# VH-VL binders against Flagellar basal-body rod protein FlgF (flgF), part 31

Target 1, 245 residues: Flagellar basal-body rod protein FlgF (flgF), of Caulobacter vibrioides (q06171)
Amino acid sequence: MDNALYVGLSRQMTLRRELDIVANNIANANTTGFKVEDLMVRTEQAKPAKTLDGSSPVKFVMDTGVARNFTQGPMTKTGGDYDLAINGMGFFKVQANGGERYTRDGRFTTNPEGILVTQAGAPVLDDGGGQITIDPRLGPVTVGKDGIVSQGAIRVGRIGLVRPDDLSTFAKDGDNLYRNTTNTAPQPVTDAQIHQGMLEASNVQPVIEITKLIEIQRAYESVAKMMDNTAELSRSAVERLGKIN
Short names: E, the ipSAE of ESMFold2; O, the ipSAE of OpenDDE; V2, 0.75 times the mean of E and O plus 0.25 times the DockQ between their complexes.

## First folded at step 10 (VH-VL; framework fv_latikafusp)

Design K99 (from K90 with light chain D29E; at its last look DockQ between E and O 0.58; V2 from the best seeds 0.00; counts 0 for: pae E 5.0 > 2)
Fold by ESMFold2, look of step 10:
Structure K99 (fold): chain C 245 residues (1-245), chain A 122 residues (1-122), chain B 108 residues (1-108)
Amino acid sequence: as target 1 above (245 residues)
Amino acid sequence: EVQLVESGGSVVRPGGSLRLSCAASGFTFDDYGMSWVRQVPGKGLEWVSGINWKGGDTRYADAVKGRFTISRDSAKNSLYLQMNSLRAEDTALYYCARDSYGDWRYGAFDIWGQGTLVTVSS
Amino acid sequence: SYELTQPPSVSVSPGQTARITCSGDALPEQYAYWYQQKPGQAPVLVISEDSKRPSGIPERFSGSSSGTMATLTISGAQVEDEADYYCYSTDSSGTYVVFGGGTKLTVL
């Protein structure tokens, strides 16, 4: 009977963690570049080199007991000159938290000095690790699919896209950023394209996450009822033994 | 000169199969998404299928899902459409189109071929 | 299941401004593209990303998008602009991409 109660408590703890993950996904359904998370899902295998390129759309990476699906979210138009989306496997480089950080969130702006920055004020890095400075006197900004930033005929710089050899080396670092957890630098990307005037939406599917939420609540209640029933049976057994005195 | 040339259109019976080809020249094929678009003579344009520049993301109109397969071959600079279980309603002029971005859904078809005619008739 | 709605025809006199509309629920989140097709020819892209004019397209062509409606505008329409015009876009998720039904522009 006591074994059943320990199994029930263990299950409730797992369900509570699942609930927290699902709630976080729902809360970030509208967060630019957000990648949906799941509990204890193993990472996808490497794509075979010799087969038709029909890779699984779901790629999972472990981060502190959660898996993250890096499948590309839909890109939506905004018309903003500093809104950028990446089509392909790559990350923007930014300078934050004392080092290089990486993001899929292409919501950029300029600071008063003309430096291209994130919404939180972190400088966006070029392909050489330097800052990108926009001069308002040179006209509107154009960002090509290769990441070259121009104002008219003047090349201002090139936004550097990188990716790690293994996505599991990127861990969440707050502010929609990732940090590299290894001493191996991410490599420049040649097979991803940048789209100016667009942003990558979250890859969360809210209907699916709400369905999971309901199922988790139902499972939690079922375990709670089972544990209450087991506790009542144990109490009744103790009471019956006590009546022989 | 930038060019797309479709081929493989012919007369085929209902239930038959046909493979369309589109040869690309004058541009870097691997930088662009590609689509097939069809048009019944005297009618409007209908998007059929698309494939991104890497070949890993494909999409199909509901009318052709499960019957048509889009593919690309980077070594041959060619786009293909394998059409199975053909129906009379698939009779159309089939165009090959280049997307100006690397993804058929997020760009525009800035270069079109001349079309290849597919006729499904007994 | 996503659809773009265009009027079947628009008529103007030479030199007048023609406006061709395209309605779709996802147009606030997705770019519209406009194609001109003359009889016996492949379509030609005339407006990209709501309002961008490709190289070689006359300045009289312009585009806009507001709410659920995109508009192709031909200022000072010429007889050579007589053609079928199609809009193209996608739904919010990228699941469905469609052409509109087309609009026949008559300039006479």
Scores: ipSAE 0.231, ipTM 0.662, lowest interface PAE 5.0, mean pLDDT 84
Fold by OpenDDE, look of step 10:
Structure K99 (fold): chain C 245 residues (1-245), chain A 122 residues (1-122), chain B 108 residues (1-108)
Amino acid sequence: as target 1 above (245 residues)
Amino acid sequence: EVQLVESGGSVVRPGGSLRLSCAASGFTFDDYGMSWVRQVPGKGLEWVSGINWKGGDTRYADAVKGRFTISRDSAKNSLYLQMNSLRAEDTALYYCARDSYGDWRYGAFDIWGQGTLVTVSS
Amino acid sequence: SYELTQPPSVSVSPGQTARITCSGDALPEQYAYWYQQKPGQAPVLVISEDSKRPSGIPERFSGSSSGTMATLTISGAQVEDEADYYCYSTDSSGTYVVFGGGTKLTVL
């Protein structure tokens, strides 16, 4: 009985975390460049807790972390001169939180100094790690599919587009940013393109997430019921023993 | 001059196979996505298949999935469409078209060939 | 399946304004493209990204998009503008691309 309660509790904890992740996905379904997350769980081959009602056995589960799905989100039109979308695997380089960070959020603008920045004010970096400065006097900005930024006939820079060798090495660093957790620098991307005037929408599928949410809730209720039943059985057993003596 | 030239169209029997070719010239072929678009005489345009600039992403209309294969050869600046298990409804003029980007979904077909006629008839 | 709907035909007198509409559920999020096709010829891109006119296209051609409707406008239609016009776009997911059914423009 003690094992059943322990297993139930572990499952509840995992389900709660899953719920949080799904909720976050739903909350960011309209966030530019957002990538859907899933909780990775490992089931241990321990004896499953028996449910009294013959329902699905509850197994002990361990949380092994969060996985990000970096599949391509749909690109949507904005017509914005500084809106950029990546088609393919890659990330924009930005200077944030004291270092180089990466993002799929291409909502860029210029600050008063003419520097290309994120909405949060972080400089967008070029392929060499430098800032990109736009001079309004030079005319409208054009960003080519290769990331080259031009004003008229003048090349003003190239958008830094990079990807790590292993996507799992990118950790979330808030504000729709990723941080490289390794000592190996991400490499320039040669098989992705940039689209000006578009943004990448999140790859969250709301219907799927809602379905997951419902499933998680049902699972949680089921586990809770199992635990209650177990507790009741224990209580009844003790009472019966007391009456026999 | 930027140009696309289709070839390979012919008369084939139902169930037969045919390979179409599109020769590109006058531009950097590898920088562009390519598509095949077909048109039944007197009817509208129908997108058939697309391939991105790297060749790693191919897509097909439902009507041709499993039967047609799009490919490209950078060395030859050529686009291909392998058509298997041809049906009468595949009879059409087939155009190759260049996408203004490296994709076909988010750019424009800014360059078209003159088309090659495929006739599937018993 | 994603579909773009066009009127099958539009008629206009020379010098008048022709408007060809294209309706699609994804048009609020996706660009529309317009192609002109004259008899016996390959299609020609006349409008890109809802409203951009490619080089070589006459100024009388313009495009607009609002909500689920894209519109090709030919101001001061000429006899040479008589052709079939097709809209083109992708679905919201970016998975499917489709041409409209085409509109035959007659200039009489």
Scores: ipSAE 0.733, ipTM 0.868, lowest interface PAE 0.8, mean pLDDT 92
ESMFold2 (binder alone), look of step 10: mean pLDDT 90; pTM 0.916

## First folded at step 11 (VH-VL; framework fv_latikafusp)

Design K100 (from K94 with heavy chain D31E; at its last look DockQ between E and O 0.78; V2 from the best seeds 0.00; counts 0 for: pae E 2.5 > 2)
Fold by ESMFold2, look of step 11:
Structure K100 (fold): chain C 245 residues (1-245), chain A 122 residues (1-122), chain B 108 residues (1-108)
Amino acid sequence: as target 1 above (245 residues)
Amino acid sequence: EVQLVESGGSVVRPGGSLRLSCAASGFTFDEYGMSWVRQVPGKGLEWVSGINWRGGDTRYADAVKGRFTISRDSAKNSLYLQMNSLRAEDTALYYCARDSYGDWRYGAFDIWGQGTLVTVSS
Amino acid sequence: SYELTQPPSVSVSPGQTARITCSGDALPDQYAYWYQQKPGQAPVLVISEDSKRPSGIPERFSGSSSGTMATLTISGAQVEDEADYYCYSTDSSGTYVVFGGGTKLTVL
């Protein structure tokens, strides 16, 4: 019975984390460039222990972390001159939170100084780590597939894309940004292209996430009912022993 | 001058095989996605297969999946379509097309060849 | 599967405006492209990204997209504009490209 409560508590803790992850995915189903998250679950084989009804292995379900799926979301048209989508592996570089940050969210605009910035005001960095300044009086901005930013015949700069050797080294930093958790700088990408006038949609599939939510809620309630039934049996046993005494 | 020149079209029996080639010139081949598009005479255009600019990602229309293989050779600036287990419905003019971007999606086919005719007849 | 639907034919007199429609459920989120094909020739791109005219394409060609419908408009159609016209776009999954069935434009 005590083993059943331990298994129930372990399962309940894992299900609570799964609920939080699925809820976050659903909340970001319409967030530009959002990458869906999944819980990685590992079953630990515990040393055999005596149960109330005999000897059997006790299994705990342990989460090992959160995996992020960086599969490209579909690209959708907007027609906006400052809307950019990456087709392929790569991230825009921005200056935020005291350092370089990385994003798939290509919703950009200009600030009053003409600097290309994110929606949160973080400067978008060129391939040399500098800011990109656009003269509001010049002609329309064009961004080529290689990231070269032009106004007419004038080259304004180049948006460089980067990628780490291992995507697991990028961690969430809020505001749809990632930070590099290693001392190794991300490398320039030469096999991705930029599409002006498009944005990358979230790769969340809402129907799948809602189905997961329902299944997790059912599993959580089932574990909770099992734990309530176990507590009822324990209370009934103690009451019977007390009446004997 | 930017050009795509197809070759390898022929008359074959059902179940036979052909290899189509497309020679590219006048542009940097490795910057563009490539596709094969076919057209039955008197009918519309049908996308057959695409390959990204690096060659690592390929896609096929359902009608040809498992029978056709697209490939590219950067040293020769050439696109290929290996066609196996040919059927009568594969009879068409096969165009080589350059995508304006690095795969078969989200861009335009801005450069086309003149096509090579494949006839599958008993 | 995703399909782009075009009328089979459109007929106009020289100098009239021709409108060729293309319907598809993904068009609110995906650019439409238009190709002209004359007999015995390869297709030629005439409208890119819903409304952009490539260099060398006469100004009488224009394009628009609203909701699930893209439209190619030829203002003041000329006899030389007689051709088959195909719309083309990426499917809703972002996996394949799809051509419309084509529209034969007759200018007499």
Scores: ipSAE 0.611, ipTM 0.813, lowest interface PAE 2.0, mean pLDDT 86
Fold by OpenDDE, look of step 11:
Structure K100 (fold): chain C 245 residues (1-245), chain A 122 residues (1-122), chain B 108 residues (1-108)
Amino acid sequence: as target 1 above (245 residues)
Amino acid sequence: EVQLVESGGSVVRPGGSLRLSCAASGFTFDEYGMSWVRQVPGKGLEWVSGINWRGGDTRYADAVKGRFTISRDSAKNSLYLQMNSLRAEDTALYYCARDSYGDWRYGAFDIWGQGTLVTVSS
Amino acid sequence: SYELTQPPSVSVSPGQTARITCSGDALPDQYAYWYQQKPGQAPVLVISEDSKRPSGIPERFSGSSSGTMATLTISGAQVEDEADYYCYSTDSSGTYVVFGGGTKLTVL
């Protein structure tokens, strides 16, 4: 296979992956607690492959993984007693998928047993890893900025807020959850605050993502065209040689 | 008693500098965001600057951006506003205010000082 | 820039209900806060998070929010309620915070 075609194909694959990521960002622009993702790419410093037609050089690009941007999303009011938003770097602890998981999605509710749970029914964990039980008889729930959950004068628990030493160690685990990929437990967070009655919106910027989308598409088309041209030139060359012989 | 006390207001010439101070007492200073709000006599309130509880996030109104610097000293329970390149339009009573949370964007200013007057005049 | 719009003045007779409105595009997504300021005094928080009344604020003060409009309501206005009232909120992105222009409430 011609080197240019190979490089082009590699680039197309990367662009397609980028497209998928951007599309996913756009799709989740209104998902509570969602964090924008970017494909990390590394351009080989080697001389770009020259196309036979003298068209724009195509550089080999390697996919090095997906980066998540954990910057703070805007917080939006909901007025919900169980809606919580994190202001700062941290994650809610939940029990899901057979273990401790983490989320920025603070859409919580109580199940019939009075246990604080996610929308999917996963228990929200306190700072000690236990469940938080709400007793409707004790009155309305207040959650302080420090995560302390109270009903009247009674403290019923403290929202577990944790952060890994390295955010890159958190992998997506579906349903807006993260899992820790290391053996080191995330640590309690002391420099973030909880806001009751608010939710964190995604940190996706739709306009930026759309712009990226367009750029990716243009790049894809450009590479495709280059590949087609290269292939055609090669075919023509072979045909011409065949006619001469 | 929870209290904020501003100081440092004075008369300065255009282009001059001034540093305002706000002394906090009666509460855990480091748990709260803080802001400066100014008011021209007879006019409305204008948010000037905010600093979160950790001091790592500072924001400024467009009118003062690049000229004013907000800071805090936890050891002294104090909030500061360094004002440089002062203009006549900066003349106002400057209030320090405590946000009910650690971020002025998402809480209420539940405690106010009495203000300190800054006059910029030639 | 984000702006909150208030009527410059509202008049009410003693015992009547005063309503002060605050209009802003981000109010569907952000809480409104209300401050009372009497002449020569610092502002005082009278309503937080659209409708929460801080301790020490008379029950005649209430707040509501619907769509792009927040409203401060003073039921049974008293002469001592004569003051300037300011709404306060942040924009949807969390980049800006702003006070309304203020409303002068006259109780006559």
Scores: ipSAE 0.832, ipTM 0.918, lowest interface PAE 0.6, mean pLDDT 93
ESMFold2 (binder alone), look of step 11: mean pLDDT 90; pTM 0.913
ESMFold2, look of step 12: ipSAE 0.553; ipTM 0.795
ESMFold2 (binder alone), look of step 12: mean pLDDT 90; pTM 0.914
OpenDDE, look of step 12: ipSAE 0.749; ipTM 0.877

Design K101 (from K94 with heavy chain D30S; at its last look DockQ between E and O 0.61; V2 from the best seeds 0.59)
Fold by ESMFold2, look of step 11:
Parts: sequence; structure tokens; C-alpha cells
Structure K101 (fold): chain C 245 residues (1-245), chain A 122 residues (1-122), chain B 108 residues (1-108)
Amino acid sequence: as target 1 above (245 residues)
Amino acid sequence: EVQLVESGGSVVRPGGSLRLSCAASGFTFSDYGMSWVRQVPGKGLEWVSGINWRGGDTRYADAVKGRFTISRDSAKNSLYLQMNSLRAEDTALYYCARDSYGDWRYGAFDIWGQGTLVTVSS
Amino acid sequence: SYELTQPPSVSVSPGQTARITCSGDALPDQYAYWYQQKPGQAPVLVISEDSKRPSGIPERFSGSSSGTMATLTISGAQVEDEADYYCYSTDSSGTYVVFGGGTKLTVL
């Protein structure tokens, strides 16, 4: 096979992965707390070959992973007592999937036992890793900027915000959750604040993602056309070799 | 008593510099974001600059960006505004305001000082 | 360039209800705050987060927000309520804060 075909196949695999990532970003443009994703691509440059005609270096593109942009999305008001937004770097802790999970999605509610939970029913954890229980008879819940949850004069608990030393150690775990991929526990956060009655919007910019989608589709079509032309030339050459004798 | 007291306002020539101070008392200064808000006499309020509770994040209105610098000193419970390259349109009463949260946005200015007057004229 | 637009003045008789409006494109997504300023004084917060009344603010003060408009309502306005009133909010990008142009309330 030609160097062009190898580069074409490598590029198609990378473009297909990029399409999946961009499509996921667009699908989550309205997902509370969602952080936009990009393909992390490492480009390797092959040494130029000296041929009778001379040629430029052939490059292989290697797909190495997904990068996530944790830039804070805008905070918007909702008025809901159980809607919380984090201003600053930090994550809510929840109990899900057999362990601690982390999220920027502050859409919470209470279950029938009065436990503060996510939309999927996962308990929201306090700063000591315990559950937070709301008694509806004690009146409306108030969440202070330091995460202290109270009903009137009664302190119910304190929502724990945490952050890993390295954000790359958080991997997505479904349901707008992240899991810690290391054995090092995330640290409590002191430089972020909680705003009750607000939610963090997605940091996806849909027009930018749609533009990326169009560019990727065009690049894929261009590579596919190049590969079809190369395959036709190779087939014609094989057919001619078969006719030599 | 919770209070903010501004000082340092005076008469300055165009192109001159002035440093405003705001002394905080009666509350934990390092828990709050702070802002400077100005008001031309007889006119409305204009937000000038804000600083978060840690001091590492600052923001400026477009009219003063590049000329004014906000800072805070937690040991002295003080907020500052360094005003350089002053113009006639900077003439105003300058208020120090405490934000209810740890920066200049999404909250209310729940505590205000009395203001310090800055006059820029020849 | 985000602005909050208020009428320059509103006049009521004592005992009437005063309504002061504030228009801004980001208000569906951002809380409005209301400040009262009497001559020679610093502003005082009278309504927080669209509709919450801080401690010490008379019950006649209330607030609401719908669409791109926030409204400060003073039910049974008294002569002492004569002041300038400013709305205040965060801009649409979540970067800056702005005040409205102010409304002079006259209680004749």
C-alpha cells in the first residue's frame, strides 16, 4: 500500500473519533455543568524519503485521548432551593456506582427519606463523606456560600467541595459524573463558593462545535475521495500487470 | 459594628495619580469579595473594579482598564485602588463595597462605605 | 456594552403603590438587586435576588422578575421612600456587573 493510503487510514480513524467527540459536545450543550471535550492528538512526523521526484514528509496522526476543558460555565438563576452552583474550582461529592463520584451538576432534590440526592438518586455527600438529610417539617433549606446547609437555626450539614491535584485524573463516569482514576483522594476546596438558586450552564459553545463538525465532515470526505482515487490507480496497475503476460 | 471607611480622595491634575484606601472592620474581611463603585455627583452609580476574596482575580470596567489597579491586604483588612493617568471624567465619589460572596458578581453589595471624593481638574 | 434600563423618574402620592422597572436582556438568567439612595447617603440594599427582602427593610418593599424585566414595588409608598433607586445585575457573560441608570421616586 502507498504512503498516502497509510496516512489516509490514520487520518480517517482520527477524524471519526473527532466526530464522536464533537457530536457529544453538541448533545450536551444544554447539560448542566457539562465541560466541553476535545481530542488530544499527538502528531508524529515521518522522516522525508528521497525519491526520484523528491517529496515532503509523510505524517501519521496518533489518537492519544480526550482532553476536557474545565473552564467555568456561566451561572444562571433558577430560584430552586435545591439548585446549587459552584463558583470557582471544585466538585460536589456524591455516592454513586459503588463509590465516591464528582460532579459540577448541582441539580439536587430530596428522596422519600429526606436525603439530598442527585437527579439520578445518588446521595450528595457532606465534607466528611456522610449523607445530608432534610426534614421537610423544618421549613425551607438554606445553603450558605461555605456549603453549610440549614433549616432555620438548625444546621443540617455541610456540602463538601473537592478538587483533585490534577484534573486529568478525573474521568467521565456517565450521568454527568466523574470518577477518580487514582488512589489519591481529592482535596477539600477553600477557594470556591456555592450559590443556592443557581445552576452552572454547559461551557459548550454550540456555533463553534457545529463549525468543527462541518470541518471534520469535509476533511473526512476529502480523505475518502483521495483513498478512492488511489485505490483505483492501484487496481488499474494490478490489472495492467496481469495483462503483461 | 460592621463598616467600611474610604480615604485618600483629593483634588488631582489630569494625568496625575491617586491611591484610595478602604478600611474594613466588624467582619471577617478575607471571606468577601470587594468592589469600588463610583458616582459623579448628581448622576448614577458605576461599577469600577472588583477583586475576589483571595486577591488573585481582579476585574475592571472598560473605562478604567489599564489605568486603575485594585488590590487588598488581608493583614490590614484593607482594600485599595491605585488610580493612574486620571482624567476629568474620573471625577466622582468613590465607594468601597462588600460583595455578599467571594467575588464581584452573582451577589449583592450588602455593605457600603460613605465614599471618598476624587476631583480631577486643573 | 450590557445595560440595564430604568425610567428616569416615577411619581406617586403617599399611600399609592410605586412600581419601578428595570429592563435587561440577561435578567431571565441573572438575579436583579435593588438599591435605595437618599441624598448624601450611600446606597442601601432593599431587594436581593429578585424578591428577597433583607432584614430591616420595610415590608412594603417587594420585588419580582419576569422575562427581561425586574420590578421594584413599594406598596403604600411613604414620603420617606423618596429616593433614587438603582437596579443591579451581572451581565450575560458572567464577567461584569452593571447598575441601571437609576430612577428618581417622588412621593408628592
Scores: ipSAE 0.643, ipTM 0.830, lowest interface PAE 1.8, mean pLDDT 87
Fold by OpenDDE, look of step 11:
Structure K101 (fold): chain C 245 residues (1-245), chain A 122 residues (1-122), chain B 108 residues (1-108)
Amino acid sequence: as target 1 above (245 residues)
Amino acid sequence: EVQLVESGGSVVRPGGSLRLSCAASGFTFSDYGMSWVRQVPGKGLEWVSGINWRGGDTRYADAVKGRFTISRDSAKNSLYLQMNSLRAEDTALYYCARDSYGDWRYGAFDIWGQGTLVTVSS
Amino acid sequence: SYELTQPPSVSVSPGQTARITCSGDALPDQYAYWYQQKPGQAPVLVISEDSKRPSGIPERFSGSSSGTMATLTISGAQVEDEADYYCYSTDSSGTYVVFGGGTKLTVL
């Protein structure tokens, strides 16, 4: 197989993956707590393979993984008693998928038993790993910046906020959840604040993502065209050789 | 008593530099975001710069970007504003304000200083 | 740039209700904050998060928000309420913050 075609195919695969990531970002631009992702690519410093026509240097691009940007999303008002937003680096603890999971999605509610849960029904955990139970008879719920949950003068719990030592160790686990991929437990966070009545919007910038999308598409088309040209040249060369013999 | 006290305001020439200070007392300084807000006498309020409670996120109004630097020293319970390349339009009373949200983006400025006057004049 | 628009002045008689409006495109998504400033004094937070009244602020002060409009209401305006009032908010992206142009409230 011609090196140019191989390089082209590799590039197309990478571009397709980039496209999927950008598309996912755009799709989740309005998802509470969503964090934008980027494909990390490394261009091999090796001399670009010259196309047979010498017109388009093709560089090998290697996919080195997906980088998640955990920068702070904007907080938006909702006025919801159970809507919580994190200002700073940290995650809510929830019990889901058979274990402790983490999220920036603070759309919480109470289930029929009075337990604080995610929209999907996963219990929100306190700082000790326990569930938080709300008694409607005790009055409205207030959540302080420190995560203390109160009903009137009664403290009912503290929202658990944690952060891993290395954010790259958090892997997506569906439903806007993260799981810890290491054996080291995330640590309690003391340098983040919780704001009741707000939600953190995604940190996706739609305009940027759309721009990226267009660029990726153009690149894909360019590579496709290059590959077609290379294939045609190869075919022509073979045909010419066949005529000489 | 919770208090903010600004200092450092003076008369400077265009192109000059000035450093403003804000001394905080009566509260845990490190738990709050801080902002500088300026006001031309007889005019409205203008947000200038903000720093979150950790000091890791700083923001500036477009009018001062690249010229002003906000910083804080928790050990000294102090907020600073380094102003470089000063212009006549920077003339104003500069307030430091405590942000109860710990972020400049949310204007819950519950405590204000009395301001320090900066005059940029040739 | 993000802007908040206020009327330059509002006049009321003592005992009447004053309403000061603040319009901004991001107000559906962001809280409005209100500040009172009397001559020669620093601003004072009088309303936070659209409608919350800080401790020490008289009950006659209230706030509301609907759509792109925030409103500061002073029921039973008193002479002492004569001041400049500023609204404050951030844009939807959290990139820009701005004070309104201010409203001079006259109580005559």
Scores: ipSAE 0.538, ipTM 0.787, lowest interface PAE 1.2, mean pLDDT 91
ESMFold2 (binder alone), look of step 11: mean pLDDT 90; pTM 0.912

